# VHH binders against q9p7j3, part 44

Target 1, 174 residues: q9p7j3
Amino acid sequence: MILPLFPETQVHVFVYENVSNCAAIHEQLISQNPIYDYAFLDAATILYKKQVYSAIIRALEDRRDEQMKTKTIHSEVILSLSPKTEISSAFRQFSMTKKSKNIVVVKIDSKLTEEEEFERLDKLVEGNRVEFSDEELQKLIDFKVLKKNYKLDPSTLENPLASILSSIALRGYS

## First folded at step 20 (VHH)

Design ja12
Fold by ESMFold2, look of step 20:
Structure ja12 (fold): chain B 174 residues (1-174), chain A 124 residues (1-124)
Amino acid sequence: as target 1 above (174 residues)
Amino acid sequence: QVQLVESGGGLVQAGGSLRLSCAASGRTFKGYAMGWFRRAPGKEREFVATISWRGSATFYTDSVKGRFTISRDHAKNTVSLQMNSLRPEDTAVYYCAATPGYAIYSTADEYDYWGQGTRVTVSA
């Protein structure tokens, strides 16, 4: 996938359900194994495709502007999902954990087709790939977690997408 | 009420320039990307340009690259489109629009708020 705002950058997003090896993946991530250079997100925190794409665009905008706060573009995507600037909080709230069951996986700067990247990723993740779509994401979301992460109140529940997306763009500027 | 109001349209000779402005009222659009679309007579709206809320990420349709520049001014709550080297095929009604976060797809359906349009006519 090529995003119009960053036409030079190939991006792939994958969704897995019923992942049995999140603990093993998590161990590789904390060891900074370069084979695992992806953003691994807990799908319980992701309701919309636009949520993920907006975080990707925010991370890419920060990279171009030399304003990244984390060490890799993939860790920057995790931070960029958060409405707040605290790196540790963003990782606690949005990253895959040892206890996660469903995940969203992001690859930025890929030199591979989607299916070639999937072949690499599928060797790492023990789970079932599903379509990256709002339909599939809505099956995996924990709405209580979403409300807490973005401080959604009852008035915002009628249009949660706009509040979530604007928060991603505003992090650190409000 | 929330409004986006375009201005600066008019009649101009080919090769000339115009600067369109879009003022927002009733809402500040914090964390919104802004865009310009146009509709030529008898055609559907087409994407022209978008700018991120921070103002640093932009994207333009191919036919206007190098000729048009989108910019925004948070203090004035405005978005502008500087249109240089105008061609007769740029003749259209130009619409300002807003979408929360970033413009992801450069399509009209991702924009929630629209202005009424300002007419630009480019004569040979």
Scores: ipSAE 0.832, ipTM 0.914, lowest interface PAE 0.7, mean pLDDT 92
Fold by OpenDDE, fold request of step 21:
Structure ja12 (fold): chain B 174 residues (1-174), chain A 124 residues (1-124)
Amino acid sequence: as target 1 above (174 residues)
Amino acid sequence: QVQLVESGGGLVQAGGSLRLSCAASGRTFKGYAMGWFRRAPGKEREFVATISWRGSATFYTDSVKGRFTISRDHAKNTVSLQMNSLRPEDTAVYYCAATPGYAIYSTADEYDYWGQGTRVTVSA
């Protein structure tokens, strides 16, 4: 997919449910295995497609402005999901853990088609690919976690999308 | 009462320039992307340009690239559209709009707030 705001950058997003090897993937990430050059997100923390795309755009904007806070664009995506500036907090809040069951995987700067990228990723993830859609994400979300991550209250819960997206954009600027 | 109010429209000859401005009131649009749309006579509303909240990401429809420039002033809570080398086909009512976060697809349905529009007429 090409985002209009960043037409020079191809991005792919994949959703997996019932992933059995998150612990193994996590170990590879810790080891900085280059073939795992993705952003692995816990699907329990993602409610909207726009949430993911907003984080991607925020990360890309940070990169464009030479204001990345993390080492890689993928880690910046993870950070960009968070309303907080603390990297460790963002990773704790949104990154895939060893105990994750459902994940969202983001690839930035892909040179491959979506299908080609999927074929590569599918070798790494032992789970079932599902559609990247709000409908599917809603099945995987942990609302308690979501509310906590974005400090949603009864007022903001009336329009959680706006609250989440604006908080992503405002990270470090509010 | 949240409002987006456009200004700067008018009659201009082909090749001329106009600068549209949109002023927000009633709420802050911090963390909101801003955009411009237009509706030409007999046509549907179409996307023109969008700018991120921070202002470092922009996107334009192809027909206005190189001619139009979108910008925003956070201090004034405004977004502007500098329109140069205007063409008769640019004749339209121009609308200011706001969307939370970023414009992902640059479609009208992403935008939650809209102005009433300002008319731009470009004569041949």
Scores: ipSAE 0.916, ipTM 0.950, lowest interface PAE 0.5, mean pLDDT 96
Fold by ESMFold2, fold request of step 21:
Structure ja12 (fold): chain B 174 residues (1-174), chain A 124 residues (1-124)
Amino acid sequence: as target 1 above (174 residues)
Amino acid sequence: QVQLVESGGGLVQAGGSLRLSCAASGRTFKGYAMGWFRRAPGKEREFVATISWRGSATFYTDSVKGRFTISRDHAKNTVSLQMNSLRPEDTAVYYCAATPGYAIYSTADEYDYWGQGTRVTVSA
């Protein structure tokens, strides 16, 4: 996929459910294995496609503006999901963990088609690919986690999408 | 109540310039991206330009690149579209729009708030 705001950057997003090897993937990420150069997110924290795309765009905007706070564009996506500036809390709240069961995987700067990237990724993840759609994401979300991560109260629960998306754009500029 | 109000439209000769402005009221649209769309006679509304809340990320439809510039002013709570080297094909009603976060797809359906439009007529 090409996002209009960043027309020279190809991105792909995949969703897996019932992943059995998150611990193994986590070990590879710690080892900085270049084959695993993706953002691995816990799907329990993601309700909307627009949530992921907005974090991707925020990370790309920060990269272009030389305002990235983390070492890679993929780690910057993880930070960009957070409404707060603290890097360690963003990783704890949004990253896949060894105990995660469902994940969202982001590739930025891909030189491959979606199907080629999927073929590569599918050899790394032991789980069932599902469509990246609001319908599938709604099956995997933990609403208690979502409400806590974005501090959604009664006024923001009327339109939680708008509150979440604006907070992604506003992080550090309140 | 939240409103977007466009201004600056009018009749202009081909090759001329206009600056459209969009003033927001009822809220500051903090954390919102802004966009301009247009509807030419007999056509569907089409995307023209978008700008991120921070103002650094922009995107333009191909037919206006290099001629139109979108900008925003947070202090005045406005977004502007500077339109240079105007052509008769730019004749349309121009609409300001707002969406929370970023404009992802450059499509009208992702925008939650719309102005009433301002007419631009470009004569030969």
Scores: ipSAE 0.834, ipTM 0.915, lowest interface PAE 0.7, mean pLDDT 92
Fold by OpenDDE, last read:
Structure ja12 (fold): chain B 174 residues (1-174), chain A 124 residues (1-124)
Amino acid sequence: as target 1 above (174 residues)
Amino acid sequence: QVQLVESGGGLVQAGGSLRLSCAASGRTFKGYAMGWFRRAPGKEREFVATISWRGSATFYTDSVKGRFTISRDHAKNTVSLQMNSLRPEDTAVYYCAATPGYAIYSTADEYDYWGQGTRVTVSA
């Protein structure tokens, strides 16, 4: 899809549940295998589509402004999910781990259609693709982790979406 | 208590310019994207422009590209819309709006806060 704020960049987002090979994927990421050029997120940390898209937009904005803090746009997406400026913290908070079961996969700068990209990604991920929707994400979220990652309290839990999205935008500027 | 207040509207001849301003009060809109919408007589409200919190990412509806410029001043907690080369079809009530994070789809339903609007009339 194309985000209005960045019409020159095509992005795709996929959600997988019951992934059996996260450890193997993680190893490939560590080895910087180019065919794994995606942002692999732990779905337990993602509650909204807008959360993911906001992180994508933040990362793209960082790139446009030549202010990326990480080496790749995909790592910047991971960082952009975090309200914290520390890269290591962001990765611990949001990136797929060897123990992850459900994941959200983001592709930036795709030259392929969504279906074509899926066909490629599907060769890498051993799990069940589900719809990228708030409904499906809601089934996969760990609210304890979510609350911790964004320091949500009873007041902000009244509108967690607003709190999460604003914190993404404010990272490094608050 | 929380409100967005638009100003700068008025009557202008075709080809003229106006600068709309929106001032936020009652709460902080830190981390919020700001946008402008408009409603022409007999038409539905439509998206005009949006700007990110940082202010470096903008998006415009096609009909205003190259003519309108959205900007924001964090210090003053305002967002502005510079409208140049105005056309009669730009006649509308213009609304300021705020959405948390970023405008993902640039649709009205994303925006949580709205102003009362300022009327812009462009005569032929």
Scores: ipSAE 0.915, ipTM 0.950, lowest interface PAE 0.5, mean pLDDT 96
Fold by OpenDDE, look of step 20:
Structure ja12 (fold): chain B 174 residues (1-174), chain A 124 residues (1-124)
Amino acid sequence: as target 1 above (174 residues)
Amino acid sequence: QVQLVESGGGLVQAGGSLRLSCAASGRTFKGYAMGWFRRAPGKEREFVATISWRGSATFYTDSVKGRFTISRDHAKNTVSLQMNSLRPEDTAVYYCAATPGYAIYSTADEYDYWGQGTRVTVSA
């Protein structure tokens, strides 16, 4: 996919449910294995496609402006999901953990087609690919976690999209 | 009460320039992307340009690239559209719009808030 704001950057997003090897993937990420050059997100923290794309755009904008706070664009995507400036907090809030069962995987700067990228990623993830859609994400979300991550109040719980998206954009600027 | 109010429209000859401005009132649009749309006579509303909250990311519809420039002033809570080298086909009512976060798809349905529009007429 090409985002209009960043037409020179190809992005792919995949969703996996019932992933059995998150612990193994996590170990590879800790060891900084280059073949795992993705952003691995806990799907329990993601409610909307726009949430993910907003984080991607935020990260890309940070990179463009030479204001990245993390080492890689993929880690910046994880940070960009968070309303908090602390990197450690962002990773605790949104990154895949050893205990995760459902994940969202983001690839930035891909030189491959979506199908080609899927073939590569499918070798790394042992789970079932599902559609990247709000409908599917809604099945995987943990609302308790969502409320905590974005400090949602009762007035925003029915439609938290605007609050989530604005908080992503406002991180470090509010 | 939230309002977006456009200004700066008018009659201009082909090749001329106009600067549109949109002022937000009633609330701050912190963390919101801003955009411009236009509706030509007998046509549907179409995307023109958008700018991120931070203001460093922009993109334009192809027909206005190189001629139009979108910018924003956070202090004044405004967004502007500098239109140069105007063409008769640019004749339209121009609308300011706001959307939370970022313009991802650049479609009208993404935007939650709209101005009343300002008329731009470019004569041949």
Scores: ipSAE 0.891, ipTM 0.938, lowest interface PAE 0.5, mean pLDDT 95
Fold by ESMFold2, fold request of step 21:
Structure ja12 (fold): chain B 174 residues (1-174), chain A 124 residues (1-124)
Amino acid sequence: as target 1 above (174 residues)
Amino acid sequence: QVQLVESGGGLVQAGGSLRLSCAASGRTFKGYAMGWFRRAPGKEREFVATISWRGSATFYTDSVKGRFTISRDHAKNTVSLQMNSLRPEDTAVYYCAATPGYAIYSTADEYDYWGQGTRVTVSA
């Protein structure tokens, strides 16, 4: 996928359910294995496609403006999901952990088609790919986690999308 | 009463310039991207330009690249479209719009708030 705001940057997003090897993937991420150069997110924290795309766009905007706070564009996506500026809390709240069961995986600056990138990723992830769609994400979300991460209360729970998306764009500016 | 109100439309000769402005009232649209769309007579509304809340990420439809510039002013709660080198094909009603976060797909269905439009007529 190419996002209109960043037309020179190819992005792919994959969703896996019932992942059995998150601990092994986590070890590879800690060792900085370049084959694992993706953003691995816990799907329990993601309700909307637009949530992921907005975090990607925020990370790309920060990269272009020389305002990134983390070492890689993929780690910047993880930070960009957070309404708050603390890097370590963003990673604790949104990153895949050893205990995660369902994940969202983001590749930025891909030189591959979606199917080619999937073929590479599928060798790394032991789980079932599902569609990146609001319908599938709604099956995987933990609403208690969503409410906590974005501080949603009854006034925002009727339409949480607008609150979440504006928080991603506003981080560090309010 | 959240409102977006466009102004600056009018009649201009081909090759001329106009600056459209969109004033927001009833809210400041913090964390919202803004966009311009247009509708020529007998045609569907089409995307023209978008700008991120921070003002640094922009995207333009191909037919206006290099001629139109979108900008925003948070202090005045406005977004503007500077239109240079106007062509008769730019004749349309121009609409201001707002969407939370970023404009991801540059499509009208992303936008929650719309103005009533301002007419631009470009004569040969």
Scores: ipSAE 0.827, ipTM 0.913, lowest interface PAE 0.7, mean pLDDT 92

Design ja12
Fold by OpenDDE, last read:
Structure ja12 (fold): chain B 174 residues (1-174), chain A 124 residues (1-124)
Amino acid sequence: as target 1 above (174 residues)
Amino acid sequence: QVQLVESGGGLVQAGGSLRLSCAASGRTFKGYAMGWFRRAPGKEREFVATISWRGSATFYTDSVKGRFTISRDHAKNTVSLQMNSLRPEDTAVYYCAATPGYAIYSTADEYDYWGQGTRVTVSA
């Protein structure tokens, strides 16, 4: 997929449910295995496609502006999901953990088609691929976690999408 | 009352320039991307340009690339559209719009707030 704001950067997003090897993936990430050059997100923290794309755009904007706070574009995506500036907090709140069951996987700067990238990723993830859609994400979300991560209250819950997306954009500026 | 108010429209000859401005009032649009759309006579509303909250990410429809420039002034809470080398086909009512976060698809349905529009007429 090509985002209009960043037409020179190809992005792919995949969703897996019932992943059995998150712990193993996590270990590979810790060891910085280049084969695992993705952003692995806990699907329990993701409610909207636009949430993910906004984080991606934020990360790409940071890169463009030479203002990345993390080492890699994928880690920046994870950070960009957070309304907070603390990297550790962002990772704790949004990144895949050893105990994660459902994950969202983001690839930035892909040179492959979506299908080709999927075939590559499918070798790494032991789970069921589902459609990257609001409908599917809604099935996987933990609303308690979502509310906590974005400090949603009764007023902001009237339009949670706007609240989440604006908070992503405003990270470090509010 | 939340409002987006466009200004700067008018009649201009082909090859001329106009600068549209959109002023926000009634609420803060912090964290919102801003955009411009236009509706030509007898046509559907179409995307023109968008700019991120930070202002470093922009996107233009192909027909205006190199001629139009979108910009933001956070201090004034405004978004502008500098239109150069105007063509008769640029004739339209131009609308300012706001969307939370970023313009992901640059489609009208993403935008939650709209101005009343300002008319731009480019004569041959």
Scores: ipSAE 0.916, ipTM 0.949, lowest interface PAE 0.5, mean pLDDT 96
Fold by ESMFold2, last read:
Structure ja12 (fold): chain B 174 residues (1-174), chain A 124 residues (1-124)
Amino acid sequence: as target 1 above (174 residues)
Amino acid sequence: QVQLVESGGGLVQAGGSLRLSCAASGRTFKGYAMGWFRRAPGKEREFVATISWRGSATFYTDSVKGRFTISRDHAKNTVSLQMNSLRPEDTAVYYCAATPGYAIYSTADEYDYWGQGTRVTVSA
């Protein structure tokens, strides 16, 4: 997919459910294995497609403006999901962990088609790919985690999307 | 009480310029992207341009790229569209709009708040 705001940058997003090897993937991420150069997110933290795309756009905006706070564009996506500036908290709250069951995987600056990227990723992830859609994400979300991560209150809980999306754009400016 | 109000429309000859402005009142649209759309007579509303909250990320529909410039001013709570080298095909009612976060797809469905529009007529 190419996002209009960043037309020279190809991105792909994949969703897996029932992943059996998150611990093994986590070890490879700690080892900085270049084959695993993706953002691995815990799907329990993601309710909307727009949540992921907004974090991607924020990371790309920060890269272009030379305002990135982390070492890679993929780690910047993880930070960009957070409404807060603390890097370690963002990773703790949004990254895949050894205990994760379902994941969202982001590739930025891909030179491959979606199918080619999927074929590479599918060798790394032992789980079932599902559609990247609000319908599938809603089955995987933990609403208690979502409310905690974004400090959602009763005034925003019926349709929390605006609060979540604005906080991603505002991080560090509020 | 929340309003977006466009101004700066009018009649101009082909090759001329206009600057549209959109003033927001009742809120500052903190963390919102802004956009311009237009509706030509007998046609559906189409995307023209968008600008991020920070003002650094912009996108334009192909037919206006190089001729139109979107900008915003947080102190005045306004967004502007500088339109140069105008053509009769630019004749439309122009609307400003606001969406939380970023404009992801550049479609009208993304935008929650809309102005009433300002008319631009470009004569041959």
Scores: ipSAE 0.823, ipTM 0.911, lowest interface PAE 0.7, mean pLDDT 92
Fold by OpenDDE, fold request of step 21:
Structure ja12 (fold): chain B 174 residues (1-174), chain A 124 residues (1-124)
Amino acid sequence: as target 1 above (174 residues)
Amino acid sequence: QVQLVESGGGLVQAGGSLRLSCAASGRTFKGYAMGWFRRAPGKEREFVATISWRGSATFYTDSVKGRFTISRDHAKNTVSLQMNSLRPEDTAVYYCAATPGYAIYSTADEYDYWGQGTRVTVSA
């Protein structure tokens, strides 16, 4: 898809449940295998589509402004999910781990159609693709983790979306 | 009480310019993207422009590209719309709006806060 704010950049987002090979994927990421040039997120930490897209836009804005804090645009997406500036914290909070079962996968600067990209990614991920929607994400979320990651309290839990999205935008500026 | 208040509307001749301003009060819109919408007579509200909180990312509807410029002033907690080369078809009530984070789709339903609108009339 094309985000209006960045019309020259094509992005794709995929959701997988019951992934059996997260440990193997993680090892490939550590070794910086270029075939795995994606942002792999733990779905347990993602509640909204807009949460993911906001992180993508934040990362793209950082890149455009030459203010990236990480080495790659995909790592910047992971960082951009966090309200904190610490890179290690962001990765710990939001990145796929060896123990993850459900994941959200983000591709930025894709030259392929969504279907073509899926065909490539499907060879890497051993799990079931589900729709990228708030409905499906709600089935995979760990609310305890979500609340912790964004420090949600009773006042912000009435509208967690606004709190999460503003936190993403404000990282490093508060 | 949270409010967005638009100003700067008025009557202008085709080819002229106007600068709209939107002032926020009652809350800070830190971390919020701001946008402009408009409703022409007999038509539905349509997206005009949006700007990120940081102010470095913008998006415009095609019909206003090259003519309109959206900007924001964090110190004044305002967002502005510079409208140049105005056309009769730009005649509308212009609304300021705010959405948390970023405008993902640039659709009205993303925006949580709205102003009362300011009328812009462009005569032939």
Scores: ipSAE 0.915, ipTM 0.949, lowest interface PAE 0.5, mean pLDDT 96
Fold by ESMFold2, last read:
Structure ja12 (fold): chain B 174 residues (1-174), chain A 124 residues (1-124)
Amino acid sequence: as target 1 above (174 residues)
Amino acid sequence: QVQLVESGGGLVQAGGSLRLSCAASGRTFKGYAMGWFRRAPGKEREFVATISWRGSATFYTDSVKGRFTISRDHAKNTVSLQMNSLRPEDTAVYYCAATPGYAIYSTADEYDYWGQGTRVTVSA
């Protein structure tokens, strides 16, 4: 996928359910293995496609403006999901952990088609790929986690999209 | 309650310039991207340009690239569209719009708030 705001950047997003090897993937991420150069997100924190795309765009905007706070574009996506500036909290709240069951995986600056990128990723992830869609994400979300991560009150929890999306764009300014 | 009001439309000769302004009231649209769309007679609204909340990320439809510049001023709560080298095919009603976060697809369906429009006529 190419996002209009960043027309020279190829992006792919994948969703896996019932992942059995998150602990192994986590060890590879800590080791900075370049084969694992993706953003691995816990799907329990993601309700909307637009949530992921907004974080990607925020990370790309920060990179272009030389305002990234983390070492890689993929780690910047993880930070960009957060309404807050604290990096360690953003990773704790949104990153895949050793105990995660379902994940969303983001690749930025891909030189591959979606099919080619999937074939590489599928060798790394032991789980079942599902469509990157609001319908599938809704099945995997934990609303208690979503409410906590974005400080949603009960009156907005039914339709939190605007609050979530604006907080991603506002991080550091509100 | 919440309003977007466009101004600056009018009649202009081909090759000329015009600056549209969009004033927001009722809220400051913190964390919102802004956009300009246009509608020629008998046509659907088409995307023209968008600008991020921070003002640094912009995107333009191909037919206006290099001729139009979108900008925003948070202190005045306004968005502007500078239109240079105008052509008769730029004749349309121009609408200001707002969407929370970022304009991801640059389509009208993304935008929640719309102005009433300002008419631009470019004479042959």
Scores: ipSAE 0.819, ipTM 0.910, lowest interface PAE 0.7, mean pLDDT 92
Fold by ESMFold2, fold request of step 21:
Structure ja12 (fold): chain B 174 residues (1-174), chain A 124 residues (1-124)
Amino acid sequence: as target 1 above (174 residues)
Amino acid sequence: QVQLVESGGGLVQAGGSLRLSCAASGRTFKGYAMGWFRRAPGKEREFVATISWRGSATFYTDSVKGRFTISRDHAKNTVSLQMNSLRPEDTAVYYCAATPGYAIYSTADEYDYWGQGTRVTVSA
């Protein structure tokens, strides 16, 4: 995937449902195993493709401007999903956990085609790959979690998508 | 009322320069990316440039790279397009637009707010 704002950076996004080994993946992430160098997100927190792409772009903008707050670009994507600056809350709210059932997986700075990257990732994730699409994400979202994470007010007249996307871009400048 | 109002269009000779400005009113567009699009006579609207909320991430269509510069001023709630080395093929109505977050695809359908346009004519 080419993002116009960062045309030199290859990005791949994968969605898995019914993942049986999140606890094992989580252990590998804690151990900082370089084979698992991806952003693993809980799909219950992701409703839109644009939500993920906006977090990726925010992380890349922060990297370009030497404004990153976390150690890796993949951890920066997790922070960038959050409307707030606190790193630990962002990971608690958006990262895959041992209890996660469906995940979104992001690879930034890939030197591989989507097919090649999928072949590597598929060896790590015990689950069923589905399309990265708004249609599939809607099946996996927990709307209560989404509303809480972005403090969406049912009485607001603003588009929920617009509120979420602007929060990602605005974090630290509000 | 939320409005985007373009200004600075006009007639200019090839090789000349113009600076377009877009003033936002009724809303500050916090956390919005801004963009410029253009529609030449007999053609469809095309992407020209976009700028992130922070102002540091920009993208330009190939035909304007090195000649056009997009910028924004949060204090004045404006976005500008400096157009240098203008060519007859730059003749178009230029539209300012706003999208929440980032311009992910740099396509017109991702923009929620549009100005009414300002005409730029570049004579040979």
Scores: ipSAE 0.823, ipTM 0.914, lowest interface PAE 0.7, mean pLDDT 91
Fold by OpenDDE, last read:
Structure ja12 (fold): chain B 174 residues (1-174), chain A 124 residues (1-124)
Amino acid sequence: as target 1 above (174 residues)
Amino acid sequence: QVQLVESGGGLVQAGGSLRLSCAASGRTFKGYAMGWFRRAPGKEREFVATISWRGSATFYTDSVKGRFTISRDHAKNTVSLQMNSLRPEDTAVYYCAATPGYAIYSTADEYDYWGQGTRVTVSA
């Protein structure tokens, strides 16, 4: 996929449910295995497609402006999901853990087609691919976690999408 | 209460320039991307340009690239569209709009707030 704001950068997003090897993937990430050069997100923390794309755009904007806070674009995507500036907090809130069951996987700067990238990723993830859609994400979300991560209250819950997206854009500016 | 108000429209000859401005009131639109759309006579509303909250990321429709420039002034809570080398086909009502976060697809349905529009007429 090409985002209009960043036409020179190809991005891919995949969703997996019932993943059995999150612990193994996590170990590879800790070891900084280059084959695992993706952003692995806990699907329990993601409610909307636009949430993911907003984080991607925020990360790309940070990179373009030479204002990245993390070392890699994928880690910046994870940070960009958070309304907080603390990297450790963002990773605890949004990153895939060993206990994760469902995940969202993001690839930035892909040189492959979506299909080719999927084939590559499918060798790493032992789970079922599902459609990247709001409908599928809504089946996987933990609303308690979502509310906590974005500090949603009764007023913001009236339009959680707007609240989440604006908070992503405002990180570090409020 | 919440309002986007466009200004700067008018009649201009082909090759001329106009600067549109959109002033936001009733809210700050913090964390919102801003954009411009236009509706030509007998045509559907189309995307023209968008700018991120930060103001560093922009996107333009192909027909206006190199001629139009979108900018944002946070202090004044305004977004502007500098239109140079205007063409008769640029004749339209121009609308200011706001969307939370970023313009992902640059489609009208993403935008939650709209102005009433300002008319731009480019004569041959």
Scores: ipSAE 0.915, ipTM 0.950, lowest interface PAE 0.5, mean pLDDT 96

